Miniprotein binders against q9h3h3. Designs and how they scored, part 287

Target 1, 235 residues: q9h3h3
Amino acid sequence: EDGFTAEHLAAEAMAADMDPWLVFDARTTPATELDAWLAKYPPSQVTRYGDPGSPNSEPVGWIAVYGQGYSPNSGDVQGLQAAWEALQTSGRPITPGTLRQLAITHHVLSGKWLMHLAPGFKLDHAWAGIARAVVEGQLQVAKVSPRAKEGGRQVICVYTDDFTDRLGVLEADSAIRAAGIKCLLTYKPDVYTYLGIYRANRWHLCPTLYESRFQLGGSARGSRVLDRANNVELT
Below, E stands for the ipSAE of ESMFold2; O stands for the ipSAE of OpenDDE; V2 stands for 0.75 times the mean of E and O plus 0.25 times the DockQ between their complexes.

## First folded at step 23 (miniprotein)

Design hT12 (at its last look DockQ between E and O 0.84; V2 from the best seeds 0.72)
Fold by OpenDDE base, look of step 23:
Structure hT12 (fold): chain B 235 residues (1-235), chain A 80 residues (1-80)
Amino acid sequence: as target 1 above (235 residues)
Amino acid sequence: SKTIEVTVTEETSPEEVAERIVKALKEGAEKVRLTAYGREAIERAWEAITIAAKRLGYQIVVTIEREDGKTIYTISLEKE
């Protein structure tokens, strides 16, 4: 849609991960300071490279909020990558089940709900809602991409600790919906990112496990969550 | 019965559970409730659900609940 290849978007995301982050850490910063921080660094105005007149003078990779219960655990990413290379060399069949087992074995279980929004008030309002939910302990951690020079959509990522815990994935969707988010959400495990598995990969693996659509008068969650691999609705 | 109860263990065959789900729904059960204890049983229950979904050829709705170390899956047909 945005004219960029999946590989280009991945390279940009990796480059952004290496640049400085603007972080609100609820473990060390009082929750009462969140509103001032959100006002200082609205995602629609924070620029990727620190453009003149932006809130940031230096490059920013991500804007992030860490909850009080957040503990970074990426697992054994190096072991995962080595096992993945060995698997590719073996010529053995690669399935979503194979990737799930690799992820479990190496404890690389994190995943994220993704939403894409145009720069502006709606994005900043959505981010503020998510950030509050994180600080209040309804969500563990979230990040949002800064504004690009070319414009385009910004992405908010809301993480869960275990993509194999379907209930935990659903609980995060519910918290996002409770924060007032009504757009389409897609859930992706981080294992797919670490292994370079993007759209249209040679193994025909879909990196999106779940899709959440907002529904008025629907389930208590206010959304319909679809398991895309199995065509099963989760509630 | 409007609801069929199935307990899934580490020794339970996903295929056998899938057959029970499909049979129950074809016989007019409104819901099938799977109870699984532990990680292996939870995965077997999910595998059974996915097999059943494929065999039915239509979308099913699955409610997931966690209670006292067990996971409960409640399978129902999509309400029109």
Scores: ipSAE 0.624, ipTM 0.868, lowest interface PAE 0.6, mean pLDDT 90
Fold by ESMFold2, look of step 23:
Structure hT12 (fold): chain B 235 residues (1-235), chain A 80 residues (1-80)
Amino acid sequence: as target 1 above (235 residues)
Amino acid sequence: SKTIEVTVTEETSPEEVAERIVKALKEGAEKVRLTAYGREAIERAWEAITIAAKRLGYQIVVTIEREDGKTIYTISLEKE
């Protein structure tokens, strides 16, 4: 019953987006306050629904850090979704290229590097490194999920503003590695999320554009970035 | 050292650029450099790269740079 599971995940995502976020906004908050904020709200201890014994007594959808240059713009998501419906009935092939063109046409260009970590010190340390990179200007914006009661892995999302700007995507990967992150990263354009296209979809599309693996040596960026669908390494 | 230079525009055929990439690398060029300005040209250059990669049948390496507002894709073979 994949449909039931997908509906449940979508409902949880909507609820998280609509609940309050814990935000450190470098545009309005001095950088010297960051370390205290990180210590107050470690993602391994901030609970999704606000347990009385946690740092938050209210639900938290996301924990986020906004960089000095962050300028939010989701693009024309409603137009994108309407064009997607039209495409499905048009007889045109549904391919990664047609999805990319829809995203470009409707200005839904953001994407994110993702990493999944278990709750605990490694997650909190990784998040702190990412948050510092955002405040220092090497990254634009990042968020991390709070701890859910199920106790599963949490996700850190590091955003880029244009998935077609491949140099910018690589620069974000490099900044993540410079923050000491050694785990697997995957890159997913937001267009796939807004259209509800996940790994197991009827069109056999792959929502993950790139994988980044920590490199012991040989790369100035500290990682090996691969487009597996096309067997292309990006440097 | 042989480097093949190709300028990609919004009117350039990705398939023809892909053929040039494959031919150059098979004939022993060390690098193929694509220069593109503007979103459509940049995406055509990327499309050409992905077509070439599939035709070659093994991994290629793409170095990405920006210079004077242009995107430069430098294609080379895996150095194994």
Scores: ipSAE 0.741, ipTM 0.912, lowest interface PAE 0.7, mean pLDDT 88
ESMFold2 (binder alone), look of step 23: mean pLDDT 84; pTM 0.809

Design hT13 (at its last look DockQ between E and O 0.85; V2 from the best seeds 0.75)
Fold by OpenDDE base, look of step 23:
Structure hT13 (fold): chain B 235 residues (1-235), chain A 80 residues (1-80)
Amino acid sequence: as target 1 above (235 residues)
Amino acid sequence: SKTIEVTVTEETSPEEVAERIVKALKEGAEKVRLTAYGREAIERAWEAISIAAKRLGYRIVVTIEREDGKTIYTISLEKE
């Protein structure tokens, strides 16, 4: 099992961010066109490098949907990185609280719910549900990875504006569940990605803050969200 | 009352609130409700919950509600 290191997956994600995106922007495109766009570019068929017979002839990094209220704000990522380097050289202890404070200071507050699905109908159906929720204003923005040449799982990312707003994180989970998604979800702040903090890092920081499990007949949200750092269940 | 209510302010000690949560739950309270006004108080309340969870040594359940600039945390034990 060539266990793709968390570093390799991150490098692939960064490379994908630099390639062209297939975007449906609800700010400029009527919602009535969403179904035709989804049919044209099903994530299971869109290929990373534009393989022959794929819907795309050119490389695609991501397929994305922007909601009407979407405002891209990445904050001060360069300032964040500089402060992180200075912190590492200082020899001061690094904790999840330290990263939270850095994120707040530099306004790098975005985070995402992640789901991994095999290519096929279930992925395309999940993506269609998420895309509709974004266009309807229940979610702000989402993206899905295209099909890799070697196959494997594709990832859907559903963003929230502030990973420190626990209620906002929970509301996004509820909207994902309302869209019919039943798989395991994990929540990761983007600050961990920008700082190169992955699984098994030298600081023993867990980049996954929350885990959501689908539950039938449970809470009004249809899921249980676990705060992994504090062992607290959020409902 | 099976519910204990605590108001959290910017001056409130997270440790003191944590002690109140732990005491209330150990004494058989079904719920502890924290009301926090403003960002600082909201974070202090969460810190108190985190401290309380660690002291109890088992998972707690927290409901979060937001109303007109206040956040309400309702804390309970996980029902088996």
Scores: ipSAE 0.720, ipTM 0.906, lowest interface PAE 0.4, mean pLDDT 91
Fold by ESMFold2, look of step 23:
Structure hT13 (fold): chain B 235 residues (1-235), chain A 80 residues (1-80)
Amino acid sequence: as target 1 above (235 residues)
Amino acid sequence: SKTIEVTVTEETSPEEVAERIVKALKEGAEKVRLTAYGREAIERAWEAISIAAKRLGYRIVVTIEREDGKTIYTISLEKE
């Protein structure tokens, strides 16, 4: 990890959401075109603002791959945000369970596994493996940040559709490991992102639900997945 | 016995299930198996697991499976 704060990283991600994305959409593009697309747009070379000599001439916020089975449903984000404001003025305690119920009530259930890698072959190779897993149907949707001017770490986000479906979250971790990924992964539900709840928040909530660490032997999934807040290993 | 079975429903007290998990594991049960159907029951089962983990003070291992639309949490103490 370099020097980004969780709040700073969240603000940068939100700004990137507003710029154009480079997308391989398996729902409309033949899978045989994926390797050429990956070669054209390696995340270590695609620049955030379209620097001279990069493959992109325009700003790029994210590079993304959508799987054939991806059926997006962001849920009732506006209703979620309104209910969150009301909850804060109530006398009710704010806990992980309260956030879970808000997310369920408003159908904002997506979440993501995150990994951070420096620009270069390792990042490009990891992204290619993830992108192939998405197109092949083992994962639903993923995105990777483009290269920043200062050359800091980049992030790959691998989405799941329901953070309360813990088996589904573990299956995504397994698919990521099967793609050859050995680095640390962290899992964050999107509800925390939409509500602006960061690591050092006043409610002492932890936006990271799970950590996944590569593990030789012992685990059928090839990793050790921990809920550190409850000190529970999931398998 | 070696495995303690508990069915969790949307009316089940997570605190009572947590007490059963803690008691069973402290008394030498190898596993506690929670079966839950439906979102509310599944989350009550997880809440029970979370309470039990805090009361035990040791890391527990939870195996998660799906059978016939039911979620099964199999709980044991971390080996070594």
Scores: ipSAE 0.708, ipTM 0.901, lowest interface PAE 0.8, mean pLDDT 88
ESMFold2 (binder alone), look of step 23: mean pLDDT 84; pTM 0.815

Design hT14 (at its last look DockQ between E and O 0.80; V2 from the best seeds 0.76)
Fold by ESMFold2, look of step 23:
Structure hT14 (fold): chain B 235 residues (1-235), chain A 80 residues (1-80)
Amino acid sequence: as target 1 above (235 residues)
Amino acid sequence: SKTIEVTVTEETSPEEVAERIVKALKEGAEKVRLTAYGREAIERAWEAIVIAAKRLGYRIVVTIEREDGKTIYTISLEKE
């Protein structure tokens, strides 16, 4: 079906990235204003295209919160894409290790924890907890999709600056759990997105590195984080 | 209880470290502890862990710590 093609999904993502974002920027906005902003723009009510009755009259691609320490740097994405093209024509094997080395070489190191929730109180409450964690400095930056015209689950993305800093990735998971979030989380490095590598890719690469499941026991962090492709648990 | 210590550097073979991890755990060591400083060494240590996990065929548990700028990976077999 037309909604599942890689080209359609890429076009939708690009459109959302280029539409206006609703941003709370802790670098320039006092933390005391956060609660009012959250009440004005709950993600279950902010619509993608400004539907009647929503708090936004214009399209919104993303709702985002930037922490005081947020320093955007996508790295050398153009060089990464060129090196990826060269690698494909070289005949060398394409593995998770070669992708990681490309990402390191070109400094495209960001990644994100993802959670998918239906519109409603649970989504809005989860987003509020994440936004507070960002403003308080436990997380660096997060975004949430607006409510789609067709409905369905929305996504919260919580970014980390270096997917190879595995302790930092675990610390972000811990901060998400401390915000009271108990749903499944998955972690995806941005390098896979920039190279257009999705689950059903021809190289059989898995773009999801980790799954985090809430668990009262089994770890001091209150969750169980698994690299399922390699069958490794991280703590 | 036996813990095997390995220092990983930019010159270290991930394949050789993986063999040490597998051998130690199969011979009854409780833990293997990899210490790495700097990005290249840290990634070689992780590569060794991935290779070892494939060779073992069982889930392993990796505890990740940082001490004085060094990354420490402590590896054990999953209990039960």
Scores: ipSAE 0.771, ipTM 0.923, lowest interface PAE 0.6, mean pLDDT 88
Fold by OpenDDE base, look of step 23:
Formats: sequence, structure tokens, C-alpha cells
Structure hT14 (fold): chain B 235 residues (1-235), chain A 80 residues (1-80)
Amino acid sequence: as target 1 above (235 residues)
Amino acid sequence: SKTIEVTVTEETSPEEVAERIVKALKEGAEKVRLTAYGREAIERAWEAIVIAAKRLGYRIVVTIEREDGKTIYTISLEKE
């Protein structure tokens, strides 16, 4: 298992954000066209660099679906980064609470549920389920990474507007589960990505706030969501 | 009562609420329900839950419900 460092995966994700995206925007495109779009651009076949025989001839950073209620608001990322540098220079203790407060102050509140799947039918089926949930208004926005040249796992990201709204985070988990997704999910705020806070960072901060495990016959949500930092199960 | 109810306001100390949660659960309450009105009270209620969880030393289960202008946290022990 070529253990791509969490830093490498993050650098790849940032590089992918700068390349062209394949987007289905439900605000401008009829929902009836979604199935044709999914068939044209299955994420297991879309390649990162536009390989010969792929559906894309040019590089693709992400495949994304925007819901009717989607409004892009990234907040003040530059102000956040400047405040973070100043905080590091101050020598003050850095805690999860510190990052939460920085995020609130700079309105950088977005977060995402993450699932990692091998390329193939299971990925494409999972993506189709998520894309439908977005177009139907159960989710606001989602993206999936294209197929890498090396054939590694692809990631589906399902966003929420506010990582501090625990109920909103749980509702998104429920919608993902309702779409038929049974794999492990992890939730990460975008603030951790923007600040370069990965696994095994020098501040011992865990960038994963929640883990969701599928459960048959248990909670009404079809999953258990664990707050990892506080050892609290959310239902 | 098998369920203890606590209203959390902006003036309520998270530590005091945490003590009430811990006391109720130690005294055999099956559930503790926190009702919080407004964003500040909601966060104070959560802070209280976190403090209580730490003091208890074992995993707790929290259900979150939202109604118009209020959030309800229902706290219980994980059933083995």
C-alpha cells in the first residue's frame, strides 16, 4: 500500500481544484438530463489527465454536481490564512476550539463527508446515488475525483455549509445513507485543508471530526456518527 | 422520572449543566434532555455534553432534534 502521505493527497486535491471541472448544475440544467450526463462521464472512466479513450480529452480536476440551493461561499480564506500565520508566530496554544473560532471569524464554515472507493461499478453507482440526492435537494453539492493514472482509490466529497451545525452534518450523513452508501464516511472541515492541517500534524489536531459507520436495524439514520474528539455518539 | 429535563440559556454555565447531566445519569436517569434556545445556548449545551462525557469516562449517545428556534439534545448511555 503505497501510503500516499496525507500531505501528498492534499497537494493533489489542491492541484485538482485548479484544473477544469466537469459540472452538472441543477440550477441551469434540467434534472431529466442527469442520467445522460452520468452515463457520459462515469467517474471510473473520466481520467485526471484526459488519457486516450477516456470520455474527457483534457485534464479534469473534479466531477461535480450542484443542487438547486447551492451558493458558493468560501468565506475569507486569505484572512483565515493570515490569522493562522499570526497565531503560529504568537506561540499561543492551538486547539480544535482555536480552529473553530478562526473558521467562524472568517466565515470558512464548509465541511465534507468523504468516502474512498476503488474505481469501477461500485464507485459509479455510489456517485449516481449521490448526484441524484443533490439534484433532488437532499444534498447541496458533491464532487468526485477522476481516475488517477495509477488506478488508486477515488474520493467522493459531499459538502455541508456549516461544520459547526452538528444536525446539518447528521442530515447529510442520513441522505448519503438513504442513497445506498454503506462504506465508512469521515467528515472534515475545509478550514483544516486551507490551513494545511493533515494527519500527524505538529499540533496533534485531528482533521477528522466525525466518523459514520453504516448500521442495519439500529438508528433511524441507518448509521452511527462518532465524534472522535469527544467520544460522543450522535444519532 | 426516567428523563431529566434541563433548559439551557445564554446565562447557564456549561459546567453547571454538565454536573446536572452527570448527577442525573449516576442517579439512574435513562435520559437527560437539554433544551437550548439560540446559537449561544446551543453551543453551551454542547460544551456541557462534552464536559459530562469526559467526567463519565465512557461513551454517551446524543440525539439532536431541531424545532422552531430551539435545539433539543437527548443524552443517554450507550446500551451494551
Scores: ipSAE 0.718, ipTM 0.899, lowest interface PAE 0.5, mean pLDDT 90
ESMFold2 (binder alone), look of step 23: mean pLDDT 85; pTM 0.821

Design hT15 (at its last look DockQ between E and O 0.87; V2 from the best seeds 0.74)
Fold by OpenDDE base, look of step 23:
Structure hT15 (fold): chain B 235 residues (1-235), chain A 80 residues (1-80)
Amino acid sequence: as target 1 above (235 residues)
Amino acid sequence: SKTIEVTVTEETSPEEVAERIVKALKEGAEKVRLTAYGREAIERAWEAIAIAAKRLGYRIVVTIEREDGKTIYTISLEKE
């Protein structure tokens, strides 16, 4: 939609991961300071490169909120990558099951719900809702992309610890919906990112495992979650 | 019976469980409830659900509950 290849978007995301982050850490900062922090750094106004008149003077890769229970554990990413290279060289068939086993073996189990929103009040309001949910312990960690010079949509990422725990993935969706988010959500494991598996890859692997659609008056969760690989609806 | 109950064990093949799910739903069961104990059984139950969904050729609805170290899947057809 935005004219960029999946590879270009991945390169931009990797570059953003290396730039400074604006972080609210609920482990070290009182929850009472969250509202002031949100007012100081609204995602729609924070710019990727620190443009004149923005809240940030320096480049910002991400704006993030860490919950009190957040413990960064990326697992053995290097071992995962080595095993992936060996697997490709072997010529053995590669399936979603293969990637799941690699992820489990190397403890690279994190994944994220993604939402894309245009810059403005709706984005800032959505982010504020997510940030509160993180600080209140309903979610573990979330990040949002800063505003790009070209404009376009910003992305909010809400993480879960284990993409193989379907119930945990569903609980995070419910917490996002409880925060007032009604847009389309997609869930992606981080293992796909670490292995460079994007849309239209040669193995025909879909990096999006789940899709969540808001539903008024339907499920107790306020959404329907589709398992795209199996055509199963989760409620 | 409106609800058919199946306990998934390490000895139970996903294909066998899938056949039971498909049979139960075709015979007019409103729900099929799978109980799985432990990580392996939980994944076997999910694989069975996936196989059943493919055999049925249409979308099914699954609820997931966790209680006292067990996972309970409740399978139903989508209400029109």
Scores: ipSAE 0.740, ipTM 0.908, lowest interface PAE 0.4, mean pLDDT 90
Fold by ESMFold2, look of step 23:
Structure hT15 (fold): chain B 235 residues (1-235), chain A 80 residues (1-80)
Amino acid sequence: as target 1 above (235 residues)
Amino acid sequence: SKTIEVTVTEETSPEEVAERIVKALKEGAEKVRLTAYGREAIERAWEAIAIAAKRLGYRIVVTIEREDGKTIYTISLEKE
């Protein structure tokens, strides 16, 4: 609908990843410093390119918090990308199942819950809750996009280490809800990101595995999690 | 309370398990429990659930638990 393409999505993602990040790393920074850091760098005020009046004078790609137990392991991304190229030249169908198998074979298993919020107090409050959950150990890693020049919604990403572990993904959803998050969440495996596969891709793949909707009353997790492709509710 | 128990392995047919799920729920079982150990069996169990959900035409509710290194899927029909 927009002039948006897979190439533009990949280029913007790579640029943000390569620009400086603002990081609170609980492995090296005392938890007592978190509140001051959050007040200094609210995501609604941190700008992508260092606009006048923002707390940052340099570009910021992401604002992130790392938990004390965070141990990065991207897996065999190079092998994944090589196998992806071979698959594309093979003429075999490209399906969600083949992507899942590539991810497993190459140990690229991380994924993320995503939420989209407009700039403002609700975004900053949601981020603060997530950041505290990470520092307290209920979540491992999260990041939030800075404010774009054109405005619009920003994204909070909350990572899990294995998208094939459905119970672990549900536990992360529960921790997000316990942090007071009531908006819609969607879950996407990182394999799609590493291969540059976004919503309007040429293979018609859907990178979203689950949707989580807040539900007060009756639900043990505080939300309804739906595998929409299969019409299965997870609890 | 009638609960039908099925153990799923790497050699198990997801289509066969799906038919057992559908039959059990249509014949009045309150729950079907699938027990699986290891990544491949866990995915075969999930595939069976997906097939069953499609054949039933009603929303399935699945509780996921881990006990003694095993994954347990407890399946029932949504009531509302």
Scores: ipSAE 0.648, ipTM 0.886, lowest interface PAE 0.9, mean pLDDT 87
ESMFold2 (binder alone), look of step 23: mean pLDDT 84; pTM 0.814

Design hT16 (at its last look DockQ between E and O 0.66; V2 from the best seeds 0.00; counts 0 for: pTM O .754 < .8)
Fold by OpenDDE base, look of step 23:
Structure hT16 (fold): chain B 235 residues (1-235), chain A 80 residues (1-80)
Amino acid sequence: as target 1 above (235 residues)
Amino acid sequence: SKTIEVTVTEETSPEEVAERIVKALKEGAEKVRLTAYGREAIERAWEAITEAAKRLGYRIVVTIEREDGKTIYTISLEKE
C-alpha cells in the first residue's frame, strides 16, 4: 500500500465519486468512437484536478465505460446502512454471512475486480483492453481512477452485478484475462465499501472475497481464483 | 478417479449437502460432482461444503460450470 490507509483510499474514492466523470457510454455512442475517446483521455494523463497540460481542464473523479447492457442499480444503500447500525447496536456476532445476508436483503449486490497499476503505457493499455471488452459486451461497466497529483498507482475497477454469483465473478475474471490483463486481481463487494469495512477492521472481516492470479497454460480461464474466506481454489 | 455425483436442490439443507460429501469421501471419492438445481442451493451450502472438506484435511479445488440452467460444481479433493 502506497502509505495510505485503506480508509483514506476509500474516502478519496468516495470524494471522487462526487466529482465529474469522463464517461464513454456504449448505449448512446457508437463503438467506432471508442479508440478516439481512449486516445483523447488516456488514464495516465487525465489528472484528478485538471492540472495544466492535462487533457481535462476540470476535476475528474473517474474515467468510466458503460456497456450496452449496463443498468445502474445501487439497491437500497440507505436501508443497508440503517440495518448495519442496528446490527452493531444489537451486539450480535458479525460474520461474512451476516454481510451477505444484509446485501441480499437490501439488493446491494454489486462488486468489482480491482487492479492497481502504475501510471503509464501498461495502465493505458490495460484500460483500453477493458474498455473494449465493455463495449463488446463481455463486461458491463468499468472505471479507472485519474492520475493523482502525488502520483502513485491508479486503480481499474471492473464491476459485476452480483458478488454472490461465483460464476459471474469468474466469467468477469475470464473476460479481464482475455483482454490481456496479467496482473493480480482482487474482488471486493460494494457492500463492504458502503459499510466502511476496510482492511484491519474491528470485526476481522476480509473485504477481499477473491484473488485472481494469472496462469500460463493452466485452466481454460487463464487464471486461478482463490476464495479467500474459505481458502478454496476456483477453476 | 471415482467421481460421485450429488444432486442439490433448493430444499437440500447445507448440513445434508455436507453429509453427502463426507459420505462420498469416506466411500473413496476423489471428486464429488455437485449438480445444483437453482443458483442459491450450493451458495447456501458453500460454507458447510468447505468446512466439511477442511475437517477431512483436503485441499479443495472447485470447477464451476453452467449447463442447461444447472450449475455444476466439480469438487476435487487433494490431500495436503
Scores: ipSAE 0.540, ipTM 0.837, lowest interface PAE 0.6, mean pLDDT 87
Fold by ESMFold2, look of step 23:
Structure hT16 (fold): chain B 235 residues (1-235), chain A 80 residues (1-80)
Amino acid sequence: as target 1 above (235 residues)
Amino acid sequence: SKTIEVTVTEETSPEEVAERIVKALKEGAEKVRLTAYGREAIERAWEAITEAAKRLGYRIVVTIEREDGKTIYTISLEKE
């Protein structure tokens, strides 16, 4: 889990993206079929490479639910990547503001709330709650990693369409909490993923914009959302 | 009960707005309210907020609202 490079992380993410996905698409599938689909493919039992005894016989990169209003648009990723290469050779400083401007210019605006859970009933229950919120229209799209061979933590990603729409990001956090999720959430814009920028990168960029912690009874949103790098609480 | 109001545009200096936020809060204003319309102004306002937080060295609380197509950031010091 520790000690691997940005290139290794990007290669693993790319491999998962290119393998088959298990998708419940509310745009083409009746909502009444969701519970049966969730029971057939619990993320704690769906294996990355189709191990014997798992519900999947083929490799699975991701398990995903698309909401009825989901309209995919990754933006100008190729232009973003080209501009990033040019920026690196320009001698200009590379800052969080520079990355934000690249993302805006190239319309690569999506981002995601992340949570990490061990395989088991807690993970499957959390995923089911998120999937229902997506199908019911409170969230747009979510995915969860399949079970790894080592049985390590799995990740649920809940997407928002514009990380600069901070109210929209907070509304997604609220919908996640309303689904009964109490664990730590972190928010990362997709621009960092497309550029292969992870923790401990050479530019000292922090890909995490926000942390959300569950807070019973004290907050209007049911959580405390912090921009820890800038020491700002968002409400 | 003092609220300082600032309109942020695409021509506004985030550094100057940050100075106004810091000054107002240090002088005891309860809130600073930034109003911005359009993506460039909204991002300049956020840049000002994060710069102000850096200069203050204290956690600030930002309430985010949308009213009639405008983004409103209401800024106060964390209490407690």
Scores: ipSAE 0.740, ipTM 0.915, lowest interface PAE 0.6, mean pLDDT 88
ESMFold2 (binder alone), look of step 23: mean pLDDT 82; pTM 0.802

